# VHH binders against Geranylgeranyl transferase type-1 subunit beta (CDC43), part 29

Target 1, 376 residues: Geranylgeranyl transferase type-1 subunit beta (CDC43), of Saccharomyces cerevisiae (p18898)
Amino acid sequence: MCQATNGPSRVVTKKHRKFFERHLQLLPSSHQGHDVNRMAIIFYSISGLSIFDVNVSAKYGDHLGWMRKHYIKTVLDDTENTVISGFVGSLVMNIPHATTINLPNTLFALLSMIMLRDYEYFETILDKRSLARFVSKCQRPDRGSFVSCLDYKTNCGSSVDSDDLRFCYIAVAILYICGCRSKEDFDEYIDTEKLLGYIMSQQCYNGAFGAHNEPHSGYTSCALSTLALLSSLEKLSDKFKEDTITWLLHRQVSSHGCMKFESELNASYDQSDDGGFQGRENKFADTCYAFWCLNSLHLLTKDWKMLCQTELVTNYLLDRTQKTLTGGFSKNDEEDADLYHSCLGSAALALIEGKFNGELCIPQEIFNDFSKRCCF
Key: E = the ipSAE of ESMFold2; O = the ipSAE of OpenDDE; V2 = 0.75 times the mean of E and O plus 0.25 times the DockQ between their complexes.

## First folded at step 6 (VHH)

Design r36 (framework vhh_7n9e_1; at its last look DockQ between E and O 0.13; V2 from the best seeds 0.00; counts 0 for: pae O 7.0 > 2, unsure alone 59.4 < 65, placed apart)
Fold by OpenDDE, look of step 7:
Structure r36 (fold): chain B 376 residues (1-376), chain A 126 residues (1-126)
Amino acid sequence: as target 1 above (376 residues)
Amino acid sequence: DVQLVESGGGLVQAGGSLRLSCAASGFTFSSYRMYWGRQAPGKGREWVSGISGSGGRTYYASSVKGRFTISRDNAKNTLYLQMNNLKPEDTALYYCAKDYSTTYEILGSETYFDYWGQGTQVTVSS
């Protein structure tokens, strides 16, 4: 019984902590007003630090001030004077009458606040109803999908902007955080049936989810997470679940099962991808897809650890994409570490260890605390 | 309607330079990653370079890395491609492309295009 010595010795925890901390610090005071991605940076960094057992609420509470300032409440120019609220990425982009509130920043902010345990603000200051109303307005009435923001002229969702499965997830996650738990709760703000219809329409023939019948692990994770939050995973057929599981398992690059891409078709294919996950067929392994694929498997079956090769994933991350000198994780073994891949790489490891909530994309301990404190 | 209009192509000698432009309209330009692609005669479309919505991240195909530079002006809704040290193998119809996804890196840097321009012809003579 070869006790896989999951030797603590391969993870450079101190370096990772420093890596994430640096990103929080580099948020230059001078550029604070222009960085539309600051909210995302905060989320990824705080998440990463939390994963590596940093008490982020105690150490990084100063970031709450900035986030709180980016909470906007506004009245839509409609006949009903509808009040909406959410988070903006930058205060500089305040175009008069332009709703700069968007779904991603709102979710990043809410999750960051949860991780930083800003419960008082969450319970007393945030208007959950107006947040939910914003989400409601982002739903496309024709398709049931969601756009990321409202058009500044019409105060309606843009018909031209992307409305893919990511925004479905973000929208539902926000509503969940705001207290929606049952279908009835969600129906108060959104057309849940139309949403479900849209998600189902994104099923691919060979399993998994994606646009234009092109399965993608990220979209699959978003769809499944959305369905999980809606308590609607049972709406998927057994066949589809099986096909999806099979598809996901085939995304893991292995010496035994991976279609060796002919070097001519993919000159960048390296055996070094062994154990890593692909986002879609005939693509290279990427650190982030370790999380997306594992999360999807986790949502579909309790036996997911038996079906995939978690040890190889761990090896791929720790030996190939972990940066031992700088900390963090890179997209692949050739690139430098970046915050996004560092967060998701870390999340993948945490998920394997049972310490990560994939539905809301936060550490499990934080989720548990949130669930206990916020009486929904 | 989404519109992408490329310009700046032409005939150039090997080792020469060109600058391509793409004027975008019909969508929130800054919210999307933009790409340059190209199609050589008898070949399929291939991506050449990509840039994040904010312009903070750039991507290059291995074949053009070090020679091409992608940039954008969000105020002008314009995408640029500076091409230096051009080679005959760079001869192609160059397209501007819109990413299907927003600039929020929730799903990573996966490239997915939903709109293409009409293209601008680049011809590099030996």
Scores: ipSAE 0.017, ipTM 0.340, lowest interface PAE 7.0, mean pLDDT 85
Fold by ESMFold2-Fast, scan of step 6:
Structure r36 (fold): chain B 376 residues (1-376), chain A 126 residues (1-126)
Amino acid sequence: as target 1 above (376 residues)
Amino acid sequence: DVQLVESGGGLVQAGGSLRLSCAASGFTFSSYRMYWGRQAPGKGREWVSGISGSGGRTYYASSVKGRFTISRDNAKNTLYLQMNNLKPEDTALYYCAKDYSTTYEILGSETYFDYWGQGTQVTVSS
């Protein structure tokens, strides 16, 4: 996957680097943000380049200026004049008591700054307590789940927002980046027990996590990553863990099942999807579900590579969804490459090689450096 | 706004046939995988068939393989499910679904997961 494999490698590393670089070059140079996805584009592009062994802190540190301008610190119109902060996607008109600070843009900005090693900013400028208070305000008091942004009238979780496992993951990841490690750390800002209760309530009867009792590998990855960051994977029952591993292994499309179930025929087998992972039962394989399923398996068992067919998923990604002309990875073999699937497909391959940290969705070497710091 | 309108359900005797239709609007129909799912009384949702954007690839749950045929008419923005040799166990509310849209949020936007239509009832008498 790195430069050393530029010979007979099946991975078109040079094309993938150019793919991610083009996305950074197409961003507006004026530093005026009107593109609500710019923070995400920076994250996926920098992550992809890091996976392909580019020193992004040396080459792309100029994007830090734009990201820093999107850090907003504001005072809520509440009885305590609560100070919150976070990142916005677009700079907006100054409207009192209305904030566009949201969890996804905040996480993308923080992860990008970690990958770009902007630690001086995080030591001197970033107000981690006000950032954590923003996360606190996003927690629903009733069920412990999280919403993306605040309602301007109540200064708490927006009633129009979804509050599923994706936002639980984003909230906990932000708090983790802000230095929360122990239950006591998290309890300073959120109701950790209510959050755990919510996550456990999203368990499906036959294993995995999902919405409306439908198992889904994306929700499963979010739930397991959240529990890992909370040091709470041990709170899952052995039966649920076993059922979830079994469910995830059956998501791999193979005529003979996975390695654990070599004798079992996969009823959903489609030759064109051979080796790929489904997000849900009886659906086509997809590039991003390789990442969500493999990350989930990695978090549940140390032996995950012995239980699934890693060579087959590698072949699916490289032969079916890798775009050798443009670089990047598509969702499926009928679509063009896009940033989301290019990043997650590359991450899946990096995870197989032990080079990616799925809990924070960043390269393992970057996570190792970050983990030596307690107050980011 | 994405809209999926299912039709063609009804009451049929075991061994009979029905053809379901799904009229799609509000998105580029040919760019998305489409699915048929069903939910029977007392059971969870089951995905029974899928078709690629081009129509070149299809697959089926074991419970319906050999009896159901999924197809699409991209010029008419319509998805079909031809159901043959119907069994009482096929009795369910049948849903048309559009695959998720790719977005640049960490898990995608609120459209990350499938959009489901309102459904059409199929009842198979013994």
Scores: ipSAE 0.732, ipTM 0.880, lowest interface PAE 1.1, mean pLDDT 86
Fold by ESMFold2, look of step 7:
Structure r36 (fold): chain B 376 residues (1-376), chain A 126 residues (1-126)
Amino acid sequence: as target 1 above (376 residues)
Amino acid sequence: DVQLVESGGGLVQAGGSLRLSCAASGFTFSSYRMYWGRQAPGKGREWVSGISGSGGRTYYASSVKGRFTISRDNAKNTLYLQMNNLKPEDTALYYCAKDYSTTYEILGSETYFDYWGQGTQVTVSS
């Protein structure tokens, strides 16, 4: 990652590997469990291990094969008896009549299997059309956004469930993994025009994407990644792209501002956060925002490394949030490492090195291999 | 349940002072960074100040730096904003907010603050 093969390393690679392995070792291996986040934990852990040069397919492919049992096919009680499929987080049913298949667990499982190079599953067992139909049923017909799961009685999204740019990204990523590439491919399953309308409605006045006209780097990354997977980034106006790049560059904490606008002082400067990125204006820097902001810049312009100070963000990650005693990365310099920030901090470093695919949030080598086999 | 209750707003003459309070409950207050934000009519939300869990680090938007002071009392689970030399452009609904909790069930757990208060109105007349 940030090391030469023959020299000393600022990255405590062995500790990071142990950190991610520890999270995999704590997961139950049974088909039963109460940890509804197990697909996410697997994804973050094997992504982190892969970034640190562990052959996760060889080491964990057999041991994580139980993930396949989380794939569920079912028939909806609707007029067409639609067959859908997806992944569940737990094999234990605790609520009668509750739908347990959801979009986040489905994406996490699919990406994990791609990283494990489980191509037999994709080619023989996975029913891509019923998966895509599940995504179709999660789309709000009036807004074009997506919810995470269905109410079994109405075959519509849960009335309590959130619908925002994160779920739009997840939905499109799943369809992309299932083989959708052209507008016609996506339109077979979702209303892409309404989806694009929803995404555009989330643009903020001064650039970027967010809720309540407050730009946020996480929503921005989700929106841009969605548009990238839809081959629709050029639907953004040049002014909005420029405003968004400017907004993202200003999220880097520096006393002199960004490379593009270095004459401007950063009003939110905090020396302890130097080099890191904020997710919103006037807030502290945070490890995950390094990834979200850098990924967004990477998607908007090929010149992103010339426009921001990548050495400074590397110093922030390695000197302030890397936990050298335990492995992993923390949210900030006041907290312990956690799996989410450990994965995204590692991903930010890999993105800077050119070894990470931000659109699907997997290492670039894995994406390239998957793309060569993309027919499924 | 997490609750954030702002108080201390009101009408004040330009150049005056006001102290806002935010009573927090339902979470371990000292474990979270806290913020004050504001929203003027017809404008988006603006984050004006933040403070670390211990209280050892603070920041301020340039528009309020030198005039506002954020503080917290972790024993009383209370966040404060001392506002001095108020200007008409400080007129807004002021909200306190808790920093997000990391979760793993979805990518992008940080896209929301978990909780916002109802807000307290500050109106500054010239």
Scores: ipSAE 0.507, ipTM 0.787, lowest interface PAE 2.4, mean pLDDT 83
ESMFold2 (binder alone), look of step 7: mean pLDDT 78; pTM 0.800

Design r37 (framework vhh_7n9e_1)
Fold by ESMFold2-Fast, scan of step 6:
Structure r37 (fold): chain B 376 residues (1-376), chain A 126 residues (1-126)
Amino acid sequence: as target 1 above (376 residues)
Amino acid sequence: DVQLVESGGGLVQAGGSLRLSCAASGFTFSSYRMYWGRQAPGKGREWVSGISGSGGRTYYASSVKGRFTISRDNAKNTLYLQMNNLKPEDTALYYCAKDYGSTYEFLGSDTYFDYWGQGTQVTVSS
């Protein structure tokens, strides 16, 4: 039955918890060493559980201790015998003089361990300097961007891998977790000025960041989060910030928002998308873009909640993409719930409530605890 | 291994019509939203139309609304764009794109956003 109280919840919390817990129960054992998505599954599942107030440290800390076995520390075959470390997605036999360490699995593992409150590991076991040296090796010397892994022949970033704004975010987030705060901290491991140059080169003429000369809210969130972690948001011009805010507000499909008149005449308006956010112009609204757009707005202006229609996006998420029977969130109202959209849809709602840290993509309470224990 | 092969482009006079096709393989076509985008010389990419997996929902850019019609044949794994009353400003390379589906990958996935085909050139003379 519907129960009216101050702050009645339309969120099916118990079913969302069961949805995320099912994914942890289906995780392959350590003997299933070929599942490259293992770290991602852990991250999304415990992030979702943490958002819905499950004490994941108490419930899963001991059971997920095997994650430490995915931490690899190795010596590169170079003139300096450089020691690097990071996390692998699978427990396959290492190729001599090669590494299976990659940036996404390393970030997922580190964020998961933070959410599990494995502070003994972070304070005493994790070799933060060797981890930061791995990130250093992933930076491209020509443009300052990052690739996900190393080429075993060159011990440098693979020249055939993608090096877009997503990997810039992941690299900087890992360094931030390792203790980098000032420009001097980051400069010890990466060419920070060259990275900033690359990020600024991905600005679009009418605002936002993107690839292939088109604005994209996912890339915009990656760029802005990277700049926030580098304490460099102020290096963006006021005009670019204002243009980006305007572009992001126009991503909300709305008949009632600040763009009501334009939305009624907008050829891309679809009533079933009402309140949702688009990743790009003239595309369908999507659960994850609620998070990417709201995080971007939050980073650009303290007044973001007054500028966008937070009730409309909440209604989109809870009435259109929340799955009340199975738990979880789908990409859109026609598809089944999946782990990625369930996590990011939950994160978007948590961000609106002030309960989520978008820069590191973890719950705010977890970030606060991490900051108290693992920083100066 | 996703493959998208566009066809049906060509040279046409203003006011004319063209029908673009996109043959898809390597994925369950009916499970994915599909899009048509375009890029004119010296301009950024523009999304012009989108269609849901079932075909029940469609979107159009204001620049093409009323002139273009997107459709799909899920039995044939083929996406279409019927282009009527073409204008010189419609001159562009037209791309078929597959939306990303359910994934356990984070931002590190190369398939996180959209997969684009090679394109088919549309040239509208005045």
Scores: ipSAE 0.650, ipTM 0.848, lowest interface PAE 1.7, mean pLDDT 84

Design r38 (framework vhh_7n9e_1)
Fold by ESMFold2-Fast, scan of step 6:
Structure r38 (fold): chain B 376 residues (1-376), chain A 122 residues (1-122)
Amino acid sequence: as target 1 above (376 residues)
Amino acid sequence: DVQLVESGGGLVQAGGSLRLSCAASGFTFSSYRMYWGRQAPGKGREWVSGISGSGGRTYYASSVKGRFTISRDNAKNTLYLQMNNLKPEDTALYYCAKEYDYLSGDEYFDYWGQGTQVTVSS
């Protein structure tokens, strides 16, 4: 393709709306294995529709009743009889004496309810203190990181569970939604200093955040969003911020600019990835990494649009991964559209337009509305 | 469930060749991008090569370009890495990896095998 443009008329808005709507109307059966999470489907679908200017609170308020049923409040079998609450993924798998509450389903449910403007529930039924206590129980005391759920026998985080930067982000986002803003607010429920220590320990030598000494744009986005919600981005050194910006800019596959993967300098450069972002060094570009990388850059510098090639990533998304026939966005140009990449690809475009809040992963208008009701 | 079993590693002299294999099971092999990564003692993970599901597109790190060739046999559910002109700096544990599944909660992780050791002597 010679004369690509990134005009709004190239976005197949009506097809994208129908794509997201189909996922809400024709949800897969609950016995179609563990490949599908219903709460995640609702979140990505509602978010995608909101990005394309659908009034989701008016049109899909019926989903609030279903989501409210997944709110569980329970008493732990511990010395203090701690009352916790949160959201479960399935009501069918309700095991006696076991906590089925988990951080991802809780965040997806809360963000969906915010997008659907379920403020009466937030003000009258949702027990924010018990929800925050659930988050507290998920924090590992030794290193300050978080696990996604509690062990069913001990009601504590299992030492074998994953406790990476994703769960740090989810935990802090939930507490933020519950009203935590200052360090003192967060300290009521978590060890904020240990959490900050953990996040800083996940810094990579040449910039970015990751796991196993490997820089990763997804973990970088989680770490930076967590620090932003904690009002702690300023705790990062200037050198680390500059190194991270440089690393993120080098994730964009481009025949223009200062990239290792420019076609003139690297024979392994793939033109079909031109403009897209890699999640990690030496891997193919992917639709979701456009969002994770652009969100990270946005959090680190107000000049991010001048530093990266926003026209090229827009062209990558609209010409390579947008599916004009079915609606939605695919992971790459060889795959079919899927809900996750459709939501995050749309979010990346919305972020470029200044219409998306990457820190909570919701449309900016929804965030502005929520922030005016911060004390609910 | 996903299983990736690497083989073909060993001791070889500088300038020599080795062919690594990865036997995959538990998923539709032809639908996933596959990768070879490596980790030397005291260093972080490094991705060295990738291949699309169809085999039509490949990627190589600059450190191995021209020396390594990735390929796949979708009928046999097997991934290969042909390593030529090996250097002492190629000494590492080599991993086969399957790209992540969306909505699984593991979008940040590829599935890695146990690895196969490659040692290149001078």
Scores: ipSAE 0.556, ipTM 0.816, lowest interface PAE 2.4, mean pLDDT 84

Design u01 (framework vhh_7ubx_2)
Fold by ESMFold2-Fast, scan of step 6:
Structure u01 (fold): chain B 376 residues (1-376), chain A 120 residues (1-120)
Amino acid sequence: as target 1 above (376 residues)
Amino acid sequence: QVQLVESGGGLVQPGGSLRLSCAASGFTFSSYAMYWVRQAPGKGPEWIATISSGGRTMRDDSTKGRFTISRDNAKNTLYLQMTSLKPEDTALYYCATEYSDFYLEELDYRGPGTQVTVSS
């Protein structure tokens, strides 16, 4: 064999574009019963189209009007009458005495608007300070982590809500989009030292990040992206960085081992997973973990492409999880394509090509434009 | 709502066997990969066996050849057949599944667990 398949004949680009377009068109016309993830659907779809060279700004600029209507600005019933703002997933949400604003919907809306190049809105209409105050209210005062939304009685995070590394990433990404760059910028809204302390407390003994000393590549990507946005990757010890790189390289399922461990065979090798990445030890390869693992490696070492088997993961994505009939990418070769895995599988391929910014999870060209236009 | 309920644990002598079961409800069981994870006191969780929606299996090297994971999609039930049990297999055993969207959903859903104790 030894014959490589070239790009367009191997990547079913037209089918992938149609897959993302179908999901995007479903939103305004289908009258879906459940709207809670509408902002995520828009983000994944616009991101996927942008990765496959669709000029999303030109074609889907009309969605800006719809997204702008999901921006909510409100006054909290607290001692200071704090003004907050953010984005809701659906205008149908009607929760008395509570904000419908949450961190994931706010980030997805902001990233979607950036990809659609709504810079006029970001510079003239969007109240970045009230967005940042919403993020501030989501921070846990005791441990420095973040919850996704506010409790209607206390106007603070609920004790029963999840506050893991995902929400630390989302919170910092929102503040970064709002213009925070220096420690002084972040300190205006959050306790940055306490957040850093929380992130460092989530380091696992064998490298990587995760809850309860359980390494997880998704949490690792969130922690490393957060540290990158805070300009604090250098605070990680050399030993922890080396252990984390080693752990991430061992997540690639390969009969050959990785370049760093060429003589070692993967004890968990399964032909169906060949080249893919697992999120945790003793689990199957999954399309999304190609993104989480490669983004983590990219943030830890400039030579990451020389340390892992990039052609093998490309083969896994294009030959096993790419769906040539429907378009899109599935979680694994046994399941149908879904929007989340289609977006992140596409992002992983774009990251290998140097065309994707993993820290904000958007195409690199769009990040470059944003950095020149929307930072004070 | 996702529900997972483990059973079949207990006290067993070294070299003995146990069969764990997990009853699943609240989701389309046949469409999801299923896992067995164990946790000994004071230690982190250890993912010991995995089975895909299509029936493909993976196991931790320390249990390979001794433990067998299987599923019965008609009964929405996951199994772990354990043989040649060792004192180091003593742990709380959890049945687990994962949701797909890391941003929006929880990482995994675990049952309350069933205790396995290997001692004379």
Scores: ipSAE 0.567, ipTM 0.815, lowest interface PAE 2.3, mean pLDDT 85

Design u02 (from u01 with Y99T Y103L L104S L107F; framework vhh_7ubx_2)
Fold by ESMFold2-Fast, scan of step 6:
Structure u02 (fold): chain B 376 residues (1-376), chain A 120 residues (1-120)
Amino acid sequence: as target 1 above (376 residues)
Amino acid sequence: QVQLVESGGGLVQPGGSLRLSCAASGFTFSSYAMYWVRQAPGKGPEWIATISSGGRTMRDDSTKGRFTISRDNAKNTLYLQMTSLKPEDTALYYCATETSDFLSEEFDYRGPGTQVTVSS
């Protein structure tokens, strides 16, 4: 079989720390435009710094004040006067604040606060039940999937909003942070069986998960992480797991044969992509897919490091997409570093080192500390 | 909002040529890889060709040498030049892009497609 090997670190840690710090400095003190990504910027930046061993709680605790201002608790106009809460991306409310709460901003805020060790806020101020009720309202009653936010007229999910596997992951991750562990816990807030039915319906016939019955590693990671948080990975058939592992291993672009038939079946090989992972067949390698594919493999088999070429993906990330002058990681060697790929490239390397919790997308030490201390 | 609109399909005789176009809007076209997918009745989707932001191309072996993918970033337009067309090339052709950002609407976007029919 193929054996994973680890070389000495060639990571430009100091430059990466400065890269993430610059992104925090570029956040406007008051921005009333399209700041929908501001919570994500904080999350990716704090996560990247934490991966590179910066004590983020000591250095960036001032961001807690800004994030706390984005926590909204409101009463829906329904027969039960349902109380919901969550996080908004913008404090500029052109519509009622209840309609500005969304799943991505809520998850990013919660994960950032966990990394900044805001445990007092989690234990005394965050209303976990109202957070969970917001997630409940985002679930589609017919198919069990989730939308990002509520329609301002109906206080329900809009039929035109996307409800793919990404939002299933985000919804379940929020509920997990709120203390849901058993099926009984999740069933208090969502229709877990309908959600599982939806996820299973997104299986592709030759393995992996995807929209329109087309395998995609991003959706695969979201589906598998969701199932892991629901303690439901065992509901996948052995054949589907085997097919999915095989499909994921073939996403690594390489002319080198780690498996007997790898080089022969690698029709998408390009030297510039050597060692990297693609999101699907006949596409280029991308830094973020190193994380999505490796997380997926990690969730499916304990032997994942023995099955894939971890040395080659490490070399792809450090030699092709790592930017040694500016810090950060780019999508591929043709583009400049950006925050999303810098965070996920760093996460992929941390996952290979056993230092990252892929299910919640935070460093393993942070996850361990949260699990020991926090009671939602 | 990402929007992709294909054009240039139609009826063509075997051995003929067609050039498909895809007009892109709602994103920074020059920063994204683009690709072509086709689907014939009763078959699954088949990826044909991919072009990187920098212009590197990757093509399916069955169309390599007959199809050429290209882009014009000034016009936000993707092209597929098809030559030596065969009846088996008959399909609905989709323009597509992948957005890897977690905050995007989805990881993969495609247009409504343009029909190519090779007969007679």
Scores: ipSAE 0.516, ipTM 0.789, lowest interface PAE 2.4, mean pLDDT 84

